# VHH binders against Glutamate 5-kinase (proB), part 2

Target 1, 356 residues: Glutamate 5-kinase (proB), of Aquifex aeolicus (o67209)
Amino acid sequence: MRIVFKIGSNLLETDEGDIDLSFLSKLAEGIKKLHSFGDKVLIVSSGAVLSGAKKLGIKEKPKDLTLKQALASVGQSYLMHLYDTIFSNYGLKVGQVLLTKDVFSKEKEERFKNAKSTLEKLLELGVVPVINENDAVAVEELVFGDNDFLAVYVSFMVNADLLVIFSSAGGLKDDKDRIIPVVEDIEKVFKYVRGTGTSFGTGGMRSKLEATRLATTLNIPVIITSKEENILDLRNLKTKGTLFKPSKRKLRNALKVIATLEEPKGIIVVDRGAQEALKAGKSLLPAGVVSVQGNFKRGDVVSIQNEEGLIIGKGKVNFSSEEIEKIKGLKTSEVRKLLNTTKDEVIHRDNMVIFL
Key: E = the ipSAE of ESMFold2; O = the ipSAE of OpenDDE; V2 = 0.75 times the mean of E and O plus 0.25 times the DockQ between their complexes.

## First folded at step 1 (VHH)

Design a7 (framework vhh_7aqx_2)
Fold by ESMFold2-Fast, scan of step 1:
Structure a7 (fold): chain B 356 residues (1-356), chain A 122 residues (1-122)
Amino acid sequence: as target 1 above (356 residues)
Amino acid sequence: QVQLQESGGGLVQAGGSLRLSCTTSGFTFDDYAFSWFRQAPGEEREFVGAISGSGGSTDYADSVKGRFTISRDNAKNTFYLQMNSLKTEDTAVYYCAADYGLEYWDSEYDYWGQGTQVTVSS
């Protein structure tokens, strides 16, 4: 099976602020055992900026992009040295792969294909790829944040069987601070944890849940767990943390492309009735549209947002932003007459991904 | 130009069998996954079955599972839907579709045939 491990900056540090060499050794030992069963492993690792600041004795968090890029350059080389040194103790070979967000773009398909081919070849050679954002050349619009989404995109690129996200929390906790062992419907869990409101949750767990939602929509199971995890148990989907089951709806490749590689050109806000219809597998009709943001043309991909500000899906539009402004709230017959067209759906269900 | 052409539709008695074919041109057949959809009058288009680019994985709608089989012949640039134990509820226009494998797609991500009518009489 193919497993992607996502390691955040926090998980690479000890209480003293040093790199957690014990954790890296435990991970290497576990990967060696997974390899003995024929499994393939990739690592998405954060920590470059932090490692660079530490190596240069810089105490203050960098405020400008150029300093962050410089620190990432210093830290990435140091971090890879640690991976290489520790993994070599277990007979493992590692290879560095640095990616920018534009690699995961439909418009730049050759870059995606080249990155995919490189990862496939590294796996064929028995190498463990260690992937990070190419911070040295990343611009603000191309930043992955805390790499949770980079881990999902990589998992999609290599057809991963499992994505494992390490977290200091050790999993998703309920209101009594107990780890929830299994989540079958991430949308239900997301709602009660976040409550109602502006769609901005607390800290890194919200980011991890949003990334997990995308992964499970792409039919990839996700485990969020602690450093205390038994790595070998993961191949059987057993965990001390939380297992998020993949969506029961199997997506076609075209819809997976929309979910991952198509950058949205705008946002369509839908009402509650439309949201429930979309979740039930129906097309988006003009009557369900509340507002339109951005400028886009027929055939562009847009984000679908609910009235609470949550992104609930993505889809390819049959109408431009100007046309949707004109037809929003209208019935099918009025739309066809006004736009002189046989199409009445803003987005057809076959060209739409709804995040579960 | 990319083209998908269905054949093999027609009239058949309930309990009978029918085999649909979809012949493709204008793209590298081996790089694509293929699906069958159907649409009855007044209904939305619904998924019937799919086969992966490698041919190693197949999926079916619950209503046809165990009765329909999808297969592909890379040498002939053609894929098939074998329909057994047909019911009157299977009456619909059947469409073939090509879905991109990520590593080989170009500018279009989905192609459809024009449809073939299947009518199952009692």
Scores: ipSAE 0.000, ipTM 0.137, lowest interface PAE 18.3, mean pLDDT 80

Design a8 (framework vhh_7d4b_2)
Fold by ESMFold2-Fast, scan of step 1:
Structure a8 (fold): chain B 356 residues (1-356), chain A 120 residues (1-120)
Amino acid sequence: as target 1 above (356 residues)
Amino acid sequence: QVQLVESGGGVVQPGRSLRLSCAASGFTFSSYEMGWYRQAPGKQRELVASISYSGGSTNYADSVKGRFTISRDNSKNTMYLQMNSLKPEDTAVYYCAKEGDYWYSEFDYWGQGTQVTVSS
């Protein structure tokens, strides 16, 4: 079994504001036991900026990119020293892997293949990879936030059997503040995210649920739990937190690539009727299109958004943005006549992934 | 040193409006995200609205979206919550919150709160 553990910055800190060495020790002990059963583990860890600020005695949150990059450089070294030292006490070996957004792009397929090969080799050598975003050389339009999405992309890259996201909340809570033990339909539980999910860190429970939705769409189960979890129980999908079951729809590899590696070049907004049809596994028809945003060509990948502004899927379009603007709201039978084409769907079901 | 003082609460009938104010001191107000939390008896504290340090971005809980408007005046170190079309379900103590600890990225609850009661 391959398990990816995602650890956010807040989980690395104690209530007193120090790095939580006790949690890292507990994690190492658990991983040692998982290894004894032949399981393979990867860690996606935030905390570089936090660790750097503590090491340099800087109390202010970094406001500029250069200071953040500098703190991440100092802190990444310190953080890896802590992982190495603590994990060595349990006979574990760790290896640092720093990734940037461009590794997860179809345009840079060789980078994805190289990173995947490196992670596979580390696992063969019995090493626990500790993966973080390469903050020291970070570029504009970073998508990983508190690394919830980086953990999903890594899980996809290594064909993980389970993604575990640690959270101070200890799981997803219902209206009575009780942890929901199992989630089969993630769309039904987004309502339990407090407020708009707004917290400064761009993470929080909303970010974790959005990343979880992507992972379950990719057929990877997710557990969101506290750092008090029994690590060994996780190999049996047993948790004190919340288990999110993978989608029952097995996704073809081409659709997984669309979901993860294809950068959308525009947005198609669909009405409620179209959203229900898409959820039922049908193609997107012109009649269901409300609006088009961006400039894209036939064959480009676009995001599918509902009228509430939520991204519900991605797919390859049969028509350009200009063509869709002409045919939106029309019945399928009118499309051939207007565009002199044999294609009727805006996006065919075989070229579309819908987030469950 | 950080002080947050809420005001503007009171008793109103359903459908009426109230404006809450939060006076901040002890920190550089214009550098921090601010928000409003509320807590009703027997319920958990919930974030109802937040505003970026520049005022260029605002977010609202689904329960208040379209009815409440958050704003700030950085020259006066003051944040506001305009509450329109008040419902009995809005009855709660409202707390002014400052952007949280650098490491947690969560709001700190530093005010005493102001009571809002919506009853007929």
Scores: ipSAE 0.000, ipTM 0.173, lowest interface PAE 16.9, mean pLDDT 82

Design a9 (framework vhh_7sr4_2)
Fold by ESMFold2-Fast, scan of step 1:
Structure a9 (fold): chain B 356 residues (1-356), chain A 118 residues (1-118)
Amino acid sequence: as target 1 above (356 residues)
Amino acid sequence: EVKLVESGGGLVQPGGSLRLSCAASGSIFSIDAMGWYRQTPGKQRDLVADITSGGDTKYGDSVKGRFTISRDNTKNTVYLQMNSLKPEDTAVYYCAAEWLGYDEYDYWGQGTQVTVSS
């Protein structure tokens, strides 16, 4: 089994403001036991800026990007020293991998391939990769933020069987502040959050849910849990926190690439009838298109948005933005005549990912 | 970007067998489906068989029960085992790889000739 553990910077701190060495030891001990079953583990760890600030005695959160990059440089070295020292006590070897957002772009295919090959080789060597954003050189538009999405992209890259996100909240809580043990339909939870206009817990629960939705769409189960978790139980999808089940709709790798590596070049807004058809696994037809935004060509990837302004999917278009403006609302026979084509779908179901 | 190299074609008698191989190299991480098409004299290219990275298979009606497609993901190679060959199976066989999930395959091999004749 391949498991990815995501550790946020807030999880690396004790309530007293020190680095939580006890948690790192517990994690190492658990990973050692997972290795004994033949499991492979990767860690996506935040905490470089935090670790650097502590190393240099800086108590206030940096607001300047250059200062954050400098702190990340100091802190990344210190954080990796801690991982190496603690994990060595359990006979584990760690390796540092620093990634920027552009590694997860179809335009940077060579970089994705190289990162994937590096991670695969580290796992083959019995090493636990410790992955973080390359904060020292990251530009604002390429920043992952809390690393929840970096953990999903890494999970996709290595074909992970499980993504575990550690959270101070310990899982997703209901209206009575109780942990919800299993979520089958994450869309239900996301709509609930939007309806109230509130965020879940301290530490970006909204970000964790959005990342979880992407992971489950990619057929990767997600567990959101606390530091008190029994690491071995996770291999059996048992948790003190919340298990988010993977989508029942299995995606081909080409669609997973669309979901993760393709930056959309435009937006197609669909009506309610089209949204329900897409949810049921059907193609997008011209009659379901309300409006088109952006300038794109046949074969480009676009976002699919509902009339409430929510992004509900992504797909590769059979027609340019100009052509879609011309064919929206037309019958199949009229579309074929106007565009001199045998295709009548704006987006074919096989080239479309729906986030539901 | 992606290169597909076919091998295993040739001349065989009716009722005989052949195994085609197609090795993929280059930027292969985004390839989901690989498969075989054939072009018979005077006809358009037809799907023979395809297989996804997860192992799901699809066959053309004329070859079901006679041909078997398989994949070795460690070698990035797809195989077509052709049994009970008939003269109507004579064609140029093309390896194809799907990128981004279109009905039309994005990458094509050079083709390999299969001739079924006494």
Scores: ipSAE 0.000, ipTM 0.159, lowest interface PAE 21.1, mean pLDDT 80

Design b1 (framework vhh_7d4b_2)
Fold by ESMFold2-Fast, scan of step 1:
Structure b1 (fold): chain B 356 residues (1-356), chain A 124 residues (1-124)
Amino acid sequence: as target 1 above (356 residues)
Amino acid sequence: QVQLVESGGGVVQPGRSLRLSCAASGFTFSSYAMGWYRQAPGKQRELVASISGSGGSTNYADSVKGRFTISRDNSKNTMYLQMNSLKPEDTAVYYCARGTYEYWSGDYTYFDYWGQGTQVTVSS
């Protein structure tokens, strides 16, 4: 099986701010055992900016983009040296792969294919790829430390059997601070993120759940767990943390592309009635549109948001943003006459993915 | 494998003292902050006390400050909690925990391992 491990910057720290060499050694030992069973492993590792700051003695969190890029350059080199040194003790070879967001863009399809081919070849050679965002050239999309969505995109690219996200929280906790062992419907558990904003259990959990929802929609199971996990148990979907089961609905490739590679050009906010209709597999009609944000044309992909601000899907629009502003709230017959078209849906169900 | 094993709990009368011990193995003990958490029935787990890897810095919850003392012996891979002037409100399961550090905040923001816990009951 193919397993992607996502390691956040906070999982790499000891109480003195150094890299957690014991965790890296445990991970290497576990991966060596997984390799003995014929499993393939990839690592998505954060921590370049942090590692660079530590190496240069800079204690103030950088706000300047250029400083972040410089620190990432210093830190990425240092971090990879540590991976290489620790993993070599277990006979493992590592290879660095630095990716930018545009690699996961339909408009730059050649870059996606090239990155995929590189990862496939590394796995064929028995190498463990260590993947990070190419922070040195990234613009204001950097969120400090965590590459949760990068891990999902990589998992999609290599057709992973399992995504494991390491978290200091050790899993998703309920309102009584207990680890939830299995989640079948991720929408029902988003409430636990809003209720428990403590540093002891919820650091970055909303981001992890949003990434997990995308992964399970793509039919990839996700485990969120702590660095105490028994790495070998993960191959059997056994965990001390939380297992998020994949969606039972198999997506066709065109919808997986919409979910991952198509950059949304705008946002359509829908009402509660439209949200329920979309979940039931219906198309988005003008009457269900509350507001439109951004400038987009017919055929562009947009995000679908509920009134609470939660992204619930993505789809290709039949109308431009200007056209939707004119037809929102109108009946089908009025839409067809006004726009002189046979189309009456804002987004057709066949061109829409709804996150489960 | 990382293991944290608590001992020293029991039943005690109000005003008395107990000393909890935590034996750690499977990691470089002196490189990690350590802490004591407690959880009473129906309540959330709360951090009671923490100590830096060197032992040079300690922190306490307001509810126990002045009554409890955390310490460690890095040569024995053991952490202690000396609990004086115990109150019925101190009744809880006490957990040994290993801390993690966040560089940007300069503080211990997460505790990533907990032991099985030891019961402390203070009853009149």
Scores: ipSAE 0.011, ipTM 0.308, lowest interface PAE 9.4, mean pLDDT 83

Design b10 (framework vhh_7b2m_4)
Fold by ESMFold2-Fast, scan of step 1:
Formats: sequence, structure tokens, C-alpha cells
Structure b10 (fold): chain B 356 residues (1-356), chain A 121 residues (1-121)
Amino acid sequence: as target 1 above (356 residues)
Amino acid sequence: EVQLVESGGGLVQAGGSLRLSCAASGSIFSSYAVGWYRQAPGKQRVVVASIYSGGSTKYSNSVKGRFTISRDNAKNTVYLQMNSLKPEDTAVYYCAAEQSYWTGLDEFDYWGQGTQVTVSS
């Protein structure tokens, strides 16, 4: 089986502020054992900025983007040296792969195929790829907002059997602070995301759940767990943390491409009735459209958003943004006559991915 | 670099509505997590609403059901629709956005200058 491990910066750091060499050793030992069962492993690792700050003796957290990129450059080198040194103690070989978001775009399909071929070759050679965002040279417009999503895109690229996200929380906790062992419907557990009235971004669990939602929509199971995990148990989908089961809706490859590689060129806002119909597997009709944002043509992919601003799906449109403005609220016969077309759906169900 | 500019603040009567806008430049807006904070005189700055890159939202209990956060990636803008405004909502409202280069950060990488909202009783 193929397993992708996502390691965040905070998981690479000890409580005393040093890089957690013991965790990297535990991970290497576990991966060596997974390899003995024929499993293949990829690592998506954050930690470049943190590693760079430590290397240069910078104690204050940087807020300047250029400084963060410079620190990532210094730290990526240092971090990879640590991976190489520690993993070599267990007879493992690692290879660095730095990716930008544009690799995961339909318009740059050759870059996706080339990156995929490189990862496949590294796995054939028995190498553990250590993947990170190319922070030092990333254009702001193409930067991943969260490496949890990079881990999902990598999992899609290599057809991973399991995505494991390490978290200091150790899993998703319920209202009584107990780890939920299995989640079958991720939409129902977003309510357990912890937050405060005084801090935004505290508890990266929401980001992890959003990435998990995408992965399970792509039919990839996800485990969110702690450093205390028994790495070998993960191959049997057993965990001390939370197992998120893949969606029971099997998504065909064309829809997985829409969910991942197609950059939306606009937004269609739908009403509550349309949202419920879409979740029930129906097509989007003009009557369900509240508003249209952006400039797009027939055949482009757009995001589907509810009236509360939540993105609930993506799909390929049958009509341009200007055409949808003209047909929203109209009956099927009027749509066909006005647009001289046999199509009456804004988005057909076969060209639409609904998250959850 | 990334710049955030808030607009839409002003004076409104209790029970009224305002829509705040946070416009971003020089960045990929869709990859940002964006939050709205407010700070009343003599009080701590507190989170009001947030929207993550995947579209999920969260709200403070004091505004849940009255405020709606949304985003328009084509316009690089985040909105805060504020309905049924109360005098206690009077504060300077700040937009904040984060690009995740360091998971240990407890604060946003980018902040706007703030926009004043005053709700008359």
C-alpha cells in the first residue's frame, strides 16, 4: 500500500524548541518496517522556515514574506540534511521534491505528469520522497495556504491508499475532549472544531478537516494522529487518533481532476433548495442560481458556493457567466430558446463534484 | 507584498446592516485563510468570523446568526455582512490573512488598517 505522512512544523519541534530528532528516528524505524511489508511511503514535511530560524538564531517569529522565504531556503537545506542523516541510520534513502501549486493545475498538465513520474520512479528505487512547498521561489499567487492540502494533492498524484496527518491534538476531539475513533461523515463533525473568541487560527484542526474532506471525497482514507502513534498499526487503518473513512460515493477520475487540478474561474452562488438538491445528486438548474461572480466561458470550471459563503462543490459549466446572468430563475423551455441550446442545466451532475 | 484594505464601515442605527469589504492585492487570495477581528475601546481584540481557504467558516458566539463571512476569489475580496447590528458591535474591525509558512504562529501574517463601525442605540 502507499502511505503519505504529513508532518507540520509544530510536530518537528520539541517542547523545548529544538528539532525533534527522536520523532524522526521513530518515523524512520516505522517506515523501514512498512517497507519490509512491501509498503511505499512519501513524506510531506513542513518545517523549513522553523529550521532556518533556528539555524540563523532568529528567535522572533517572522511576519515578513521575504524573510520567511529566505528562512525557508536556509531551513530546507538543514531539514533535508537531518532527514538524510537520520533515515540513513535505518538503511533508508530520501529524495527532496519541492513543488509549487501550479504543478497541480490542468493547464500545466505536463508538469503534473512529470512530477508524478518522478515520484513513481523514486518509489521504484526504494527511495522515500520528502516533499515540501517550494517556499523560496514561490510566487504568492501560486503558494499553498496549508501543507495539509499539498499532502492531499500528493496523495491524489500517487494514488495513495492512506493519508496520515500528524497533529499535536492527536485526533479530532468531541465536546468531552475525547478522541473520536472513526468518522464516517465528516460534514457532521466540523462542529467539533475548537476555537477561541480571542484568537484566529488557533487549532489547525479546521484546516486539517478541510484537507481531510477533500481527501475523503477523492476516496482516500485519512488518519489524524499524534507522535505517540504506532506507525505499523497505520497499515491496517488502526490508530490512537481518528480514522476518517473515504466517501462511499466512488468518484470517477474526470471528477477527481475537477476537484484537484481545475482552477475555478468563477463562483456560482446557489440557494438552500439547490444546495440540498446538489447533495442529493441532482444537476444545478438556473432556478437555483442566486448570483454569479467572475468572468468565465462555456466549459470552464467554477466553484459552487452557498449563501453563507461556504464552497460546497466545483463543476464544469454549460453556460458562460453572461449567459447564466440571463437565465437564472428561468424555466427550461425559455433557457433553451434564449441560448439556442439543448442543454438546460447550468452544471450537469456528471460534471460536478460536491464536497461531503 | 500582500496588502489588505478594509472598507464599508460607518455609522448605523441599531437593527441596521453594514457590509465590510477586505480587498487583497499581490497574492493568491484563494489560498488565504482570512479573519475579521474587532476591538472596542479599552477591550482586547477578538475574533469575529473567519473563512478558510477551503471555504469553511467559523463565527464567535456573539455574532452567530447575525453576521456572514464570504469570499470572492475573482475580486480578491472577503466580505463581512453584518445584520441586526447592536450598540455592542461598535468597534474598529480588522481584516487579517495568513499564508502558512510557520505553523507555530498564533497571529496573522497580514493585517489591514481597520475600519470603524459605530452602532447608535
Scores: ipSAE 0.000, ipTM 0.279, lowest interface PAE 11.9, mean pLDDT 80

Design b11 (framework vhh_8emy_2; at its last look DockQ between E and O 0.01; V2 from the best seeds 0.00; counts 0 for: pae E 15.0 > 2, placed apart)
Fold by ESMFold2, look of step 2:
Structure b11 (fold): chain B 356 residues (1-356), chain A 121 residues (1-121)
Amino acid sequence: as target 1 above (356 residues)
Amino acid sequence: QVQLQESGGGLVQPGSSLRLSCAASGFTFSDYYMHWVRQAPGKGPEWVSSISSSGSTINYATSVKGRFSISRDNPSKTLYLQMNSLRPEDSAVYYCARQGYEILTGYSDYRGQGTQVTVSS
């Protein structure tokens, strides 16, 4: 099986603020054992900026982009040296892979294919790829913002069977501070992070849950756990942390591409009735459309948003933005007459991904 | 370094008007869809309005349609929200936001610090 491990900057740090070499050794030992079962392992690692700051004796968090890029350059070299040295003690070979967000774009399909081919070849050679964002050349507008999402995109790229996210929290905790062992419906657990005062797109566990929602929509199970985990147990989905089960909706590869690689050309806002119908697997009809944002043509991918502002899905439209403006709220018979068409759906269920 | 700075909020009576503005820097403002999003205490974020990069496509949440007007001035890199006929339920912190890649982290990749709008009797 293919397993992606995501290791954040906080996890690479001991309580003393140094790089946690003991954890890296434990991870290497676990990966060695996984390899003996024929498993393939990839690592998505943060910590280049942290490692650079430690190496240069800089105590302040960097704010300047140029300083961050310089620290990432120094730190990536040092971090890879640590991975290589420690993993070599267990007979493991590592390979550095630096990615930018534009690799995960349908419009730059050759970049995606080249990155995928490189990772596949490394796995074929028995190498453990160590993947990070290319911070040295990334501008803020092109960065992932959080390596949790990079780990999900890598998991999609390599058809991972499991994504494991290491967290100092050890898993998702309920309102009594107990680790929830299994989550089948991720929507029901967002309440445990809703009132924690997170900002948009930031916040440790909130962000991990958002990334996990995408991964489980892509039919990839996710485990969130701590350094205290038994690495070998993970191949059997056994964890001391939280297991997030994949969505019961089996997603065709074309829909996974829509969910990950396709740039939306606009937004369609839907009412609550339409949201429930979409969650039940039905197509988006004009009657459920509240508003349309953007200029797009038939066949373009758009985001689907509820009236509360949550992006609940993506899909390919059967009508242009101008056509949808004319038909929104109308009955099927009226749509057929107005547009002289046999198509009634704004987005057909077969061309739509729902994140709920 | 992307920056968005909201201003123009305040305490007003029901039925009043306010004009919010958002100064943008650190990116090519004219290439991006822009949004207004608001958040009342104890509630989740609520999308209010969006405007295309050219200003030709504008959308509003049902709760504000007919009362609010979004606009932009690309030369000055400024986004606006004209709010008329304000109601107590419009009370919230208002954020301007740039549209980014929209998977699950919201419909924007950057937002400002926000400006408080309070409508009270």
Scores: ipSAE 0.000, ipTM 0.255, lowest interface PAE 15.0, mean pLDDT 81
Fold by ESMFold2-Fast, scan of step 1:
Structure b11 (fold): chain B 356 residues (1-356), chain A 121 residues (1-121)
Amino acid sequence: as target 1 above (356 residues)
Amino acid sequence: QVQLQESGGGLVQPGSSLRLSCAASGFTFSDYYMHWVRQAPGKGPEWVSSISSSGSTINYATSVKGRFSISRDNPSKTLYLQMNSLRPEDSAVYYCARQGYEILTGYSDYRGQGTQVTVSS
């Protein structure tokens, strides 16, 4: 089996502010044992900026983009030296792979194929790839703000059997601070996410849960667990943390591309009734559309949002943004009369991916 | 890093007007859809309004349509919400939010700290 481990910068740090060499050693020992069973492992690691600040004696969090890039450059070198030194004690070989968001774009499909080929070759050579965002040259808003999503995209790229996200929380906790052992319906557990701060979709448990939602939609199971986990138990989907089961719906490759590589050109907001119909596998009808945002044409990919602002899906539209604005809220018979058409679905179920 | 800073909230009487501002930094403001989202105590986030990157496409929640106006100034990287004919039920923390793929709630991948609007006598 193929396992991707995601390690955040705070997981690389001890309570004293030092790099957690004990955790890296435990992880290396566990990976060596996984290799003995024929398993393949990749690591998505944050920590370059942290490692650089540590090496240069800088105490304050950098707010300047240029300083962050400089620290990432210094720190990436130091971080990889630590991985190499510790993993070599267990007979493991590591290889550095730095990726930018443009690798995961439909418009730059050849970059995706090249990165995939490189990772496949490293795994074939018995190497453990250590993957990070290319922070030293990341100057655009399109770069990953949190490696949780990078870990999902990498898992998709290599057809991972399991994504493991390490968290100081040790898993998803309920209202009584108990670890939820298994999650089958991810929509039902978003209510347990705490500490939203000023950011949505990056950092913290909310970021991990949103990334997990994408991974399970792509039919990849996710485990969120602590540093104290028994690495070998993970190969049997056994954990001290939370197991998020993959979606029961097997997604076709075309829909996986829509979910990951296609940049949406607009947003369609749907009502509660439409959301339940979409979750049940139905097409999106004009009657369920509350509003349309963006300027897009027939055949473009758009995001589907509920009235609470949560993105619940993506799909290819049968109508332009102007056409949808004209037909929204109307019944099928009214749409056919108004547009003089036999098409009545805004998005057909076969061209739509739902994240619930 | 992405930062959004709201201002302009306060205590006003019903029927009054108030203008909220949001200063954006750390990203190319002119490339992103922007949203206003509000959250009243004990309730989930409610989407209020959105504006496209160029300002050509604008949408409003039914509850505020005809009373609120969203606008943006790309050169100054500022988003605005003009609120007219304010009602007690408009009382909430108002958040400026950036549109993104990794949206969890409130039509955003990033939001500001919020600005409190209280409509009461």
Scores: ipSAE 0.011, ipTM 0.323, lowest interface PAE 9.6, mean pLDDT 82
Fold by OpenDDE, look of step 2:
Structure b11 (fold): chain B 356 residues (1-356), chain A 121 residues (1-121)
Amino acid sequence: as target 1 above (356 residues)
Amino acid sequence: QVQLQESGGGLVQPGSSLRLSCAASGFTFSDYYMHWVRQAPGKGPEWVSSISSSGSTINYATSVKGRFSISRDNPSKTLYLQMNSLRPEDSAVYYCARQGYEILTGYSDYRGQGTQVTVSS
């Protein structure tokens, strides 16, 4: 079994602002046990900026990008020292892998292959890879600890059997503040997402759910749980948190690439009727398009958004953004006449991933 | 200047008990987590136990859980480690520190000189 653990920055910190050595030790001990069962474990770690700030005695949250990058550099080194020191006491070896978002791009396939090969070799060697974003050089999405999507992409890359996201929330809570133990349809639980912004993290439960949705679409089960969880229980999908089951829909390999490696070049907003049609496995028609955002060409991948603002899928468009703007809301007969085309679909079902 | 001084170590037989003390000065003791760390010959530093500023949160390494007890006295700025049922594998130099990163990184300025504990028959 291959298991990916995602650890947020806030979880690496104690209530008094120190590094949670107890949690790291617990994690190491758990991983040692998992190894005894023949399991392979990867860690997606956050907290580089936080760790850097601690190392340098900086108490204030950095706002400047350059400062954040510098702190990430210092913090990542320190963080790896902690991992290495703690894990060595349990007979574990760790390896550092720093990734940027562009590694997960079709245009840079070589980088993806190289990263994958590195991770596979580490696993072969019995090493626990510790993955983090290369914040020191990253311009986009430099945050203190939201590596939820990174964890999903890594899970995809190594064909993980389980993704575990540790959260201070302990799981997804319903409207009565009760942890939902099992989620079969993630779309039904988005309504419980409360806009709680963490002081240091851009990613609340919403971000976790969005990442989780992608993971389950890729047939990867996800557990969101607290630091107090028994690591061995997770192997059996037993949790005090929330288990998200894989989607019943099996994606073709080509669609997995669209889901993970294709950067969307725009957004198509669809109406409720179209949303239902897409959920039912149909193609996106011009009549169901409400609005278009971005500048993209035929063949580009775009995000599909519903009227509530939720991303519900991705797909390759048959028309440019300009063309879609002209044909939105039109019937097929009108579209054919207007654009002199034989294509009826904005996005064909075979080129589309729906997360619902 | 931050000062930490460990004491109470010694040579003892397996199954015996020992109480370590750490005297702190040069900082607001009551505002910090305190930690015990040990280092055996040929091994890296090992985290042993932590206690929050108020004493409300306590954690132990699995290897010492049930045998060791951490406590603190904020007025006297003293940290304690009661070690019961000692084993040969507990033999190490024991250090106190106010932060975890100070212990693991070996910053001498933020930890004491340590006290030697040797468990042998």
Scores: ipSAE 0.283, ipTM 0.706, lowest interface PAE 1.9, mean pLDDT 88
ESMFold2 (binder alone), look of step 2: mean pLDDT 83; pTM 0.845

